# Designs tried in a protein design chat: VH-VL binders against Lactate racemization regulatory protein (larR). Part 27

Target 1, 221 residues: Lactate racemization regulatory protein (larR), of Lactiplantibacillus plantarum (f9uss8)
Amino acid sequence: MVLTDIEYLLSYLEAHHVPTIKKKRHTYLTYHGLAEHYTYVLKDGIIKNSIILQDGREYNLSYIAKPDVISLLRDEVSRSTDQPFNVRIESEYATFYQVNRVAFWKYVNSTPELQNYVKNYYRKKLSENILRLQRMVMNGKKGAICAFIYSLVDLFGRKVNEGILIDFVVTNDDIAGFCGISSRSSVNRMLKELRTDGVITVKNHKFIIQDVSYLLDQIAN
Below, E stands for the ipSAE of ESMFold2; O stands for the ipSAE of OpenDDE; V2 stands for 0.75 times the mean of E and O plus 0.25 times the DockQ between their complexes.

## First folded at step 14 (VH-VL; framework fv_ebronucimab)

Design k1 (from x6 with heavy chain S52T; at its last look DockQ between E and O 0.84; V2 from the best seeds 0.00; counts 0 for: pae E 3.1 > 2)
Fold by ESMFold2, look of step 14:
Structure k1 (fold): chain C 221 residues (1-221), chain A 122 residues (1-122), chain B 111 residues (1-111)
Amino acid sequence: as target 1 above (221 residues)
Amino acid sequence: EVQLVESGGGLVQPGRSLRLSCAASGFTFDDYAMNWVRQAPGKGLEWVSGITYNSGSISYADSVQGRFTISRDNGKNSLYLQMNSLRAEDTALYFCAKDSYFEYGQGYFDYWGQGTMVTVSS
Amino acid sequence: QSELTQPRSVSGSPGQSVTISCTGTSDDVGGYNYVHWYQQHPGKAPKLLISDVSKRPSGVPDRFSGSKSGNTASLTISGLQAEDEADYYCSSYTSSSTYYVFGTGTDVTVL
C-alpha cells in the first residue's frame, strides 16, 4: 500500500515518538516575528494564518484544515527563526507535533520520502499563493468575497439537499480580513446581495451555497 | 424612524404561559436578525433568544431552552416569544432588539423597544 | 455563567475622564472584534453607544471612545457631563452556546 507524502510524514513522526501539544480555540501557536525553536505539524484541528499590517490591521492569509507543516519558510540550519505569521486556533482544539527545528531538517535530509514531501510542499504552497493573489488582487470587493467563499468549498464543503454546506462558521470579520476590506458595511451589503440573489443562505449558523456558478461568474480569470 | 413596540406582558402564575409580540417599523424587517433581551428588576441585561432573517437558525439561552419559542412573521413585520412553563426567575422587562446583521451573534443591537414587563408570581 | 466582568460603579467630576473595563476570555472579548457598549438611562431602554470595539454611531458624542487589549475592552468618557450619568453595559459575541454575552453593568455617577 502506497502512502501519500503527508501520511508518510505523520507515520514517521509517530514512529519517532515526536511529542504533541494541544491548543484551545483563539489561542496562538506562534506570533509573527517571535523567535521559535520548533517546527509544528498539524495533526488535527483548524488554524488561521495572519499578519499585522503597519497600521495595526490584521490581514488573514489562509486556513490550514488538514494535516500539514505549519511553515517551512526559513533556513534549515538556525536553531531558531522568526515566525512569518500569527497562527491562531479556530477549532475547539488543535493538536500539533512539536519537533526541534534542527532535528526536523535532519530527518528530512536523511530520508528521501520526507525530501519528496518538502519539494511538493513548496511547489503546492507557491501555486496556491499565486492563485490566491490573482483572485484577490484582480477582483473588486464583491469578486474577492465570492472567490473567498468559493475557496471554502474544498476546505469545508459538504453536499446537502439545499446545496453545498460550508461546515465551518465563518464570521463577517473573517471575510473582511481575508478580502482586505476595512468596511464591515461593505461586507454586509455584498453578503445581502448574495443572499437576496439566491446564491447563499444560512442554516445552523453556516453558509449554504445554492448557486456556485454565480460565484464563479463574479471571479475574474 | 425605526420603532419596535413590545406587547403581551403581564402578571401570571408560575407554570402558566404568555406570548409576547413586537411590532417593527421604519426598516426592512426581513433583512435582519431579531433578538429578545430581558432585564430582571434591579439586575443586568440577559440575552434570551435570537432568530435569523429567514428563521433558518434559532437559538436560546440555557435558562429558557425547551420552554420558550421565538418566531417571526416577515409578512407582518412582527417578532414573537411564546413563553411556556413560566418560573419566578423569568420575571423581567423583555426587550425586542433589532440586530445589525442578518444572523444573530455577529451583529449588535442598534435599536431597542421600550420593553414589556412580565411578572411571574403566585 | 457566561458574563463579562465590569466594575460595579465609577464616578467622576464634570470634565474628568473615566474608563470602564469589560473583561472576558479568549472565547469572547479576546477572540472577536464584536465588542459593543450600550448606555441605559434610568427607566429607559438601552441605546447603542459603541460598536465593534471602537466605532461610534452617528449622533454619539466624540467624548466616548472604545478600545481593547487581550481579553479586556475599555470604554472611555472624556470630558464627563451630567447627562452621562447612566448604566453602561458591554456585550460580546461568543463561540460558546449563548452567542451573545453581556457585561455585569457599570453605574456611572457624575459628582
Scores: ipSAE 0.491, ipTM 0.809, lowest interface PAE 3.1, mean pLDDT 88
Fold by OpenDDE, look of step 14:
Structure k1 (fold): chain C 221 residues (1-221), chain A 122 residues (1-122), chain B 111 residues (1-111)
Amino acid sequence: as target 1 above (221 residues)
Amino acid sequence: EVQLVESGGGLVQPGRSLRLSCAASGFTFDDYAMNWVRQAPGKGLEWVSGITYNSGSISYADSVQGRFTISRDNGKNSLYLQMNSLRAEDTALYFCAKDSYFEYGQGYFDYWGQGTMVTVSS
Amino acid sequence: QSELTQPRSVSGSPGQSVTISCTGTSDDVGGYNYVHWYQQHPGKAPKLLISDVSKRPSGVPDRFSGSKSGNTASLTISGLQAEDEADYYCSSYTSSSTYYVFGTGTDVTVL
């Protein structure tokens, strides 16, 4: 069986006996602006990337819910670099490979398979960022919320009788942070509208998408 | 004006059952989650149970789990708390509390009833 | 379900400022900005005083303010008045159980 890019990376890390660290929910792996000497690879768990804006608000960038490198945004040579964002653990626990930054890039530069991983990594992240930008500039906060909820399908979606269950608790505050909305009450209001319109329902504090087409239409507009 | 009126409290012996009711008015009842909060005499506030707007989610405090049942009738703008196997430690003033959102847990209680007293004693 | 920790009592003279702390964990106070404060006068139902760490509902004087740092939220009462003598409770969303937890309560006395 041919390994995927990420599977190859994981196997490589295991083969090289790279140490792992385990973090508890709502603790931080890294903070924005602090010097970082390691490259972290999520082994298992769910994390949230975010930044703190100048006004003190937190802007949520992304969930990562499958094995992947947390960030490759800095240079390949420096022993340390400023962390570009906060990384908070959202699952009960999350486990990371902790790789020295310099060593990591040495691995990458010496292994064609890892180079390919990095190439695809940047492609994927670029695409994700483009979609994020679209959410930021699309018409209306409601559209942004719809786009965000739809984006959760790939991460946490599971088919159920009622529709697509987002099998992860997402708070109104989180949604606000992802959508650049300053008021979580506003988020609640818009969610209420979606509920009323039969687009979503909530069960056990989780969203169930009942009308995916509606969400897609809002994204397109 | 938002009003929450609790009823059904009284004196009962341990092991018996009691059913509390809360009549809500002044707001769209089925747009909001509802909660029960109790306060033992001279003690602090304790969240007891919450129910979402459509009863799609229900939770209980550990202290009442398996004994109490929260329910609502949106057609009657009413919230209920069936209390079974009552214990002395269940003695408290029971408040009906309106949630700020349709889902409980992440909101706050913007309106409270005056409470109904439940006394469990031999 | 663990309660949030509050001081049992705080006191101050009229015109002074008092602060009530509310300490929880990363699963509640420290997890999100879902900390709320309630005021309760003797024999009365609780009243919402502060929502979402620092938001004042209409009718609440501006001498009441809220803040949070880490796992500790704070309620500050400036310009303390006789009418402020009451019990104060913080509450928070609990991420693990997805419901509410209250603080132990603080008795504020105006000397």
Scores: ipSAE 0.775, ipTM 0.891, lowest interface PAE 0.7, mean pLDDT 93
ESMFold2 (binder alone), look of step 14: mean pLDDT 92; pTM 0.933

Design k2 (from x6 with light chain G31A; at its last look DockQ between E and O 0.57; V2 from the best seeds 0.00; counts 0 for: pae E 3.8 > 2)
Fold by ESMFold2, look of step 14:
Structure k2 (fold): chain C 221 residues (1-221), chain A 122 residues (1-122), chain B 111 residues (1-111)
Amino acid sequence: as target 1 above (221 residues)
Amino acid sequence: EVQLVESGGGLVQPGRSLRLSCAASGFTFDDYAMNWVRQAPGKGLEWVSGISYNSGSISYADSVQGRFTISRDNGKNSLYLQMNSLRAEDTALYFCAKDSYFEYGQGYFDYWGQGTMVTVSS
Amino acid sequence: QSELTQPRSVSGSPGQSVTISCTGTSDDVGAYNYVHWYQQHPGKAPKLLISDVSKRPSGVPDRFSGSKSGNTASLTISGLQAEDEADYYCSSYTSSSTYYVFGTGTDVTVL
């Protein structure tokens, strides 16, 4: 009765014996622009979506850290489609349902509950992309970094005695890629300022947020 | 212009202690993480320990965890390594290395000292 | 502690190119662009040669270049000179407790 749309999709895939694949940390599920015959649904793990710019810089788009369809951006008619992103595994392992594109859309088209999932999927992704655009456009570099770090709380945040642990390794290159910052010196300087001001610290590769209010004060000015 | 000068090496018996120092000049010391890297005679490089610019983060290689203590004094532009319970396997040339970032791990070692030799033998 | 795999030695004639491989895993070389190369002449300290896969610091000749594909990074010395005879070490960031992993080292000989 109270199954969420994604819980319904996962149960549906299990009932139809859809096979799974497992990928190891820092390997790729898909590459931007390569043809793919499958729709992938994240069962467990964390992935990062990105594209590689012509100058070699990585432009990071989003994390997927909870069960969700990897992408529905391309049309539903073709047996294969170009992938919109590089998809890299960021957790130790990630497990995906691997369903043929034609079969996936047959399931959706015959099942009202899956149609609701797809409608909500697009609304959710649009909202997430609008927020991401706001973060990049409406802040200076420091504000963008602060907004990005704050956004990690909902994805990976866990209360500890020292503050809010971001229970996920995020590198300076990742931050630069999410914030559209080409200068490694700028990212390094701004992170040092936050640490010196007692806003963040780093333990075992991971950020701990010690002053959320200061972090928020830097956002949007 | 950047200079890193290690000192405090020597010959010691197993189980004894030794304190290494590294005097830094030619750069803003408290902007950068610092590291110790060692090289056994005729062998390759091994990272030993790192410390963030403000000592807020410290890590050790598994081989020295619990026996070695890294510290820094930003007022004296100095890095230290206290080495306790020394073993023959700790025999190496110990380098002081400047990190390119304020945190160790994601940077590189852009300047190195000439090293100080630690020999652990009976 | 793991090591990145490098050939024990490579050699070349003056003016030729040599390439040194550095093979790791999806948790180090394959995961991050924090792969670096150091040159060490006998009896001397290591010197940074290449950072972040392919970036040359000021003062490093442009005959040194770096690249990476999958779990393998490569250092190429084009136009080999007598002064390039040295040991070369790669390193990579890793998310393990040791933070850094070094390669086994490669002795470059100029014939």
Scores: ipSAE 0.417, ipTM 0.780, lowest interface PAE 3.8, mean pLDDT 88
Fold by OpenDDE, look of step 14:
Structure k2 (fold): chain C 221 residues (1-221), chain A 122 residues (1-122), chain B 111 residues (1-111)
Amino acid sequence: as target 1 above (221 residues)
Amino acid sequence: EVQLVESGGGLVQPGRSLRLSCAASGFTFDDYAMNWVRQAPGKGLEWVSGISYNSGSISYADSVQGRFTISRDNGKNSLYLQMNSLRAEDTALYFCAKDSYFEYGQGYFDYWGQGTMVTVSS
Amino acid sequence: QSELTQPRSVSGSPGQSVTISCTGTSDDVGAYNYVHWYQQHPGKAPKLLISDVSKRPSGVPDRFSGSKSGNTASLTISGLQAEDEADYYCSSYTSSSTYYVFGTGTDVTVL
């Protein structure tokens, strides 16, 4: 069986006996602006990337819920660099490969398969960022929320009788942070509207999407 | 005006059962999660249980888990707490508290009832 | 299950400022901005005083303010008045168990 890009990376890291670290929920792996000497690869768990804005608000960038490199935004040569964002653990635990930055890029530069991984990594992240930008400029806050909720389907979605369960607890504060909404009460209001319109329901603190078409329509507009 | 009126409290012996009710008015009941909070005499506040707008989410404090059952009737704008296997430590003033959101846990209690007293004593 | 830690009591003279701390963990106070404060006078039901760390509901004087740093939230009462003598409770959401948790409560006395 041919390994996927990420599977190849993981196998490579294992073969090279790269150490792992395990972090507990709601602890931080890294902080924005602090010097970082390592490249981290999520092995298992769920993390959230975010930044702190000048006004003190936190803007949520993305969930990562499958093995992947946390960030490759800095140069290939420097021993250390400022971390571009906060990384908080959202699952009970998360495990990371902790690889020296310089070593990581040496691996990449010497292995065609890893080069291909990095290439595809940037493509994927670019696409994700484009979608994020679209959410920021789309019509209304409600549309942004709809787009965000829909984006959760790929990460956490599971088909159930009632619709698509988002099998991860997402708080109103998180939603606000992902959508650039300053008021979580506003988020709640809009969620209530979606509920009332039969688009979503909530069970065990998790969203169930009952009308995916509605969400898609809001995204398109 | 938002009003929450608790009832059903009283004196009971250990091991007995009691059912509390909370009658809500002045707001759209099924738009908000509801909670029970209790306060033992001379003690602090203790969250007991919460229920979401559609009863789709329910939680209990560890101290009452397995003994108490929270429920609601949106058609009657009523919140209930069935208390079984009562213990002396359950003695408290029980408040009905309105949640600020339709899902409990992430909100705050913007309105409180005056409470109904439950005394468990042999 | 676990309570947030508050000082047992604080006191001040009229016109002074007092601060009440509320210490939790990374799973509650430190996780989100879901810290709220309640005021309770003797024989009365609790009243919402501050929501979401620092938001004042209508009717609450601006001499009440809230803040948070790390796993500790704070309520500050400036210009202390006799009517401020009461018990104060913080609360927070706990993500792991989806509970509400209250602080141990603080008795504020106006000397």
Scores: ipSAE 0.850, ipTM 0.928, lowest interface PAE 0.5, mean pLDDT 93
ESMFold2 (binder alone), look of step 14: mean pLDDT 92; pTM 0.937

Design k3 (from x6 with light chain S91Q; at its last look DockQ between E and O 0.79; V2 from the best seeds 0.00; counts 0 for: pae E 2.6 > 2)
Fold by OpenDDE, look of step 14:
Structure k3 (fold): chain C 221 residues (1-221), chain A 122 residues (1-122), chain B 111 residues (1-111)
Amino acid sequence: as target 1 above (221 residues)
Amino acid sequence: EVQLVESGGGLVQPGRSLRLSCAASGFTFDDYAMNWVRQAPGKGLEWVSGISYNSGSISYADSVQGRFTISRDNGKNSLYLQMNSLRAEDTALYFCAKDSYFEYGQGYFDYWGQGTMVTVSS
Amino acid sequence: QSELTQPRSVSGSPGQSVTISCTGTSDDVGGYNYVHWYQQHPGKAPKLLISDVSKRPSGVPDRFSGSKSGNTASLTISGLQAEDEADYYCQSYTSSSTYYVFGTGTDVTVL
């Protein structure tokens, strides 16, 4: 069986006996601006990347819900670098490979498969960031929320009779943070509208998308 | 004006059942989650149970799990709490509390009833 | 099951400021900005005083304010008045159980 890029990375880390750390829900793996000596690879669990704005508000960047490198934004040679964002654990637990930064890049630079992984990693992250930027400049907060909810389909979506279940509890506070909306009441109102319009429903505190086409239309506008 | 009126309280012996009702008016009932909160005499507030706007989400405090059943009738703008296997520690003033959101848990209680007293004693 | 920790009682003279703390965990107070405060006079139902850490509903005097740092939220009553004598409760969201939790309550006395 041919391994995917990430599977190859994981196998490589295991083969090299890279240590793992386990973190509890709502603890932080790293903080923005603090020096970091390690490259972390999510082994299992769900994390949220975010940044703290100068005004003290938190802006949510992304969920990561499958094995992946947390960040490769800094140079390949420095022993330490400032962490670009906060990493908070959102699942009950999350497990990470803790790789020395220098060692990690040595691995990458010596292995064509890992080089390919890194290449694709940057492509993927670039694409995700472009979409994030699109959400930020969308016309209307409601459109941004729709775009965000739709983005959750790939991460947490599961087909059910009623539609697509987002099998993860996403708080309105989180939604606000992902969409750059300062007023949670505004988020609440817009979600109510989506509910009323039959676009979404909520069961067991989880969203069910009943009208994906509506969300897509809002994204296109 | 928002009004919440509880009823159904009374004196009962341990092991018996009681059904509380809350009649809501002054707002769109099916747009909001509803909650029961109780307060034992001289004690603090304790969340008992919540139900979402469409009854799609229901939760109970550990202290009442398996004994109490929350339900609602949106057509009648009514909230209910079926209390079975009552215990002395269930003695409290039971408040009907309106949620600020259609899903409970992440909101706040912007309106409260005056409560109905439940006394469980042998 | 679990409760948020509040001081049992706080007292002050008229015109003074008092602060009530509400301490939770990273799964409730520290996890999100879902902290709310209620005022309850004897024999009365609770009344919403502050929502979402610092938002004041209409009709609530501006001498009531809320804040949060880490796992601790605070309610400050400035210019304490006789009518402020009451019980105060904080309330938050518990992410682990996806429902509500109340604080233990604080009795505020005006001397």
Scores: ipSAE 0.830, ipTM 0.916, lowest interface PAE 0.5, mean pLDDT 93
Fold by ESMFold2, look of step 14:
Structure k3 (fold): chain C 221 residues (1-221), chain A 122 residues (1-122), chain B 111 residues (1-111)
Amino acid sequence: as target 1 above (221 residues)
Amino acid sequence: EVQLVESGGGLVQPGRSLRLSCAASGFTFDDYAMNWVRQAPGKGLEWVSGISYNSGSISYADSVQGRFTISRDNGKNSLYLQMNSLRAEDTALYFCAKDSYFEYGQGYFDYWGQGTMVTVSS
Amino acid sequence: QSELTQPRSVSGSPGQSVTISCTGTSDDVGGYNYVHWYQQHPGKAPKLLISDVSKRPSGVPDRFSGSKSGNTASLTISGLQAEDEADYYCQSYTSSSTYYVFGTGTDVTVL
């Protein structure tokens, strides 16, 4: 059996007895701009990356909902260890491997399979960031909401009889923060349009996408 | 003008049932979640139950779980609370509250009815 | 299941300011800006006073203001009037099975 890159990383960390930490919902693992000497790898749980804008608003950047490294923007030779984003736990709990930043890069530099993980990690994150930039630049507010909801399919999507269930509770405040919309009232209006048009519905506090084509048509292409 | 009119309260013996109704007008009823909130005499507010715009989400306070059932009929602009196995501790003024959002939890109660009194006494 | 903690009563003279605290946890008041305040006069239904921490609905005087810091939200009445004598309840979203929690209520007395 051939391990995927992330499976290899997780097995490597377990074999080296890398310690774990556990954090509760709505607590922070890291804060934007504060020094951090550890690399964190999500073992299980869901986290949200965000920043606080100059005007005090929180801008949400991404979820991480599968095992992955939290951030690799700093390497072993970087002058700054400042964290690029706030990292908040969104699941009831989340568990992270906690490895010294310098030690992590020693592991990578000595292990071809981990080098492959890092290379693929950067390609993946670049692609994700390009798509996020397109969403921000090329869409109005409704298009941004449609793009965001569609992006949740990869993270939380599960086919059910009623359509595609987004198997995670996403609040209207979180949607506002991901889409750069200043008010929850504006999000509510646009979600009402999607409900009225039969594009989404709600069951057990979770969105079900009933018309994926509508979402895609609202996204600038 | 938004109006919420509760009915169905009264005196009832412990162990019996009551069904509360709330007639809504002045807004598009099926755009919003609806809630029941109660207040025992001389006491504070207690959220009892909520139901999303399409009945796709329903939750209850632990104190009433398994005994009360919330429902809505969007064709009649009406909210209901079926209260079974009533206890003395269920004695309260029961308010119908309109949520500001299409599901409960992420909104607030922008309109309230005047309440209907439920008294559970032998 | 949990309640938000409010002082049982506060008082002030006409024209003074009073502040009512509402303390929860990181799962409710501290987690999101879904904190609301209701005013209730005796024998009447509650009325929305402040939504989303600090927003005043139309018709609510600007002497009412809201804020929060950490796990504590605050309602401030900056120029007490006799008519402000009432009970005040905070409410927050929670991700628990209840989805809403109310505060214990605060009786405001205008001396």
Scores: ipSAE 0.548, ipTM 0.805, lowest interface PAE 2.6, mean pLDDT 88
ESMFold2 (binder alone), look of step 14: mean pLDDT 92; pTM 0.933

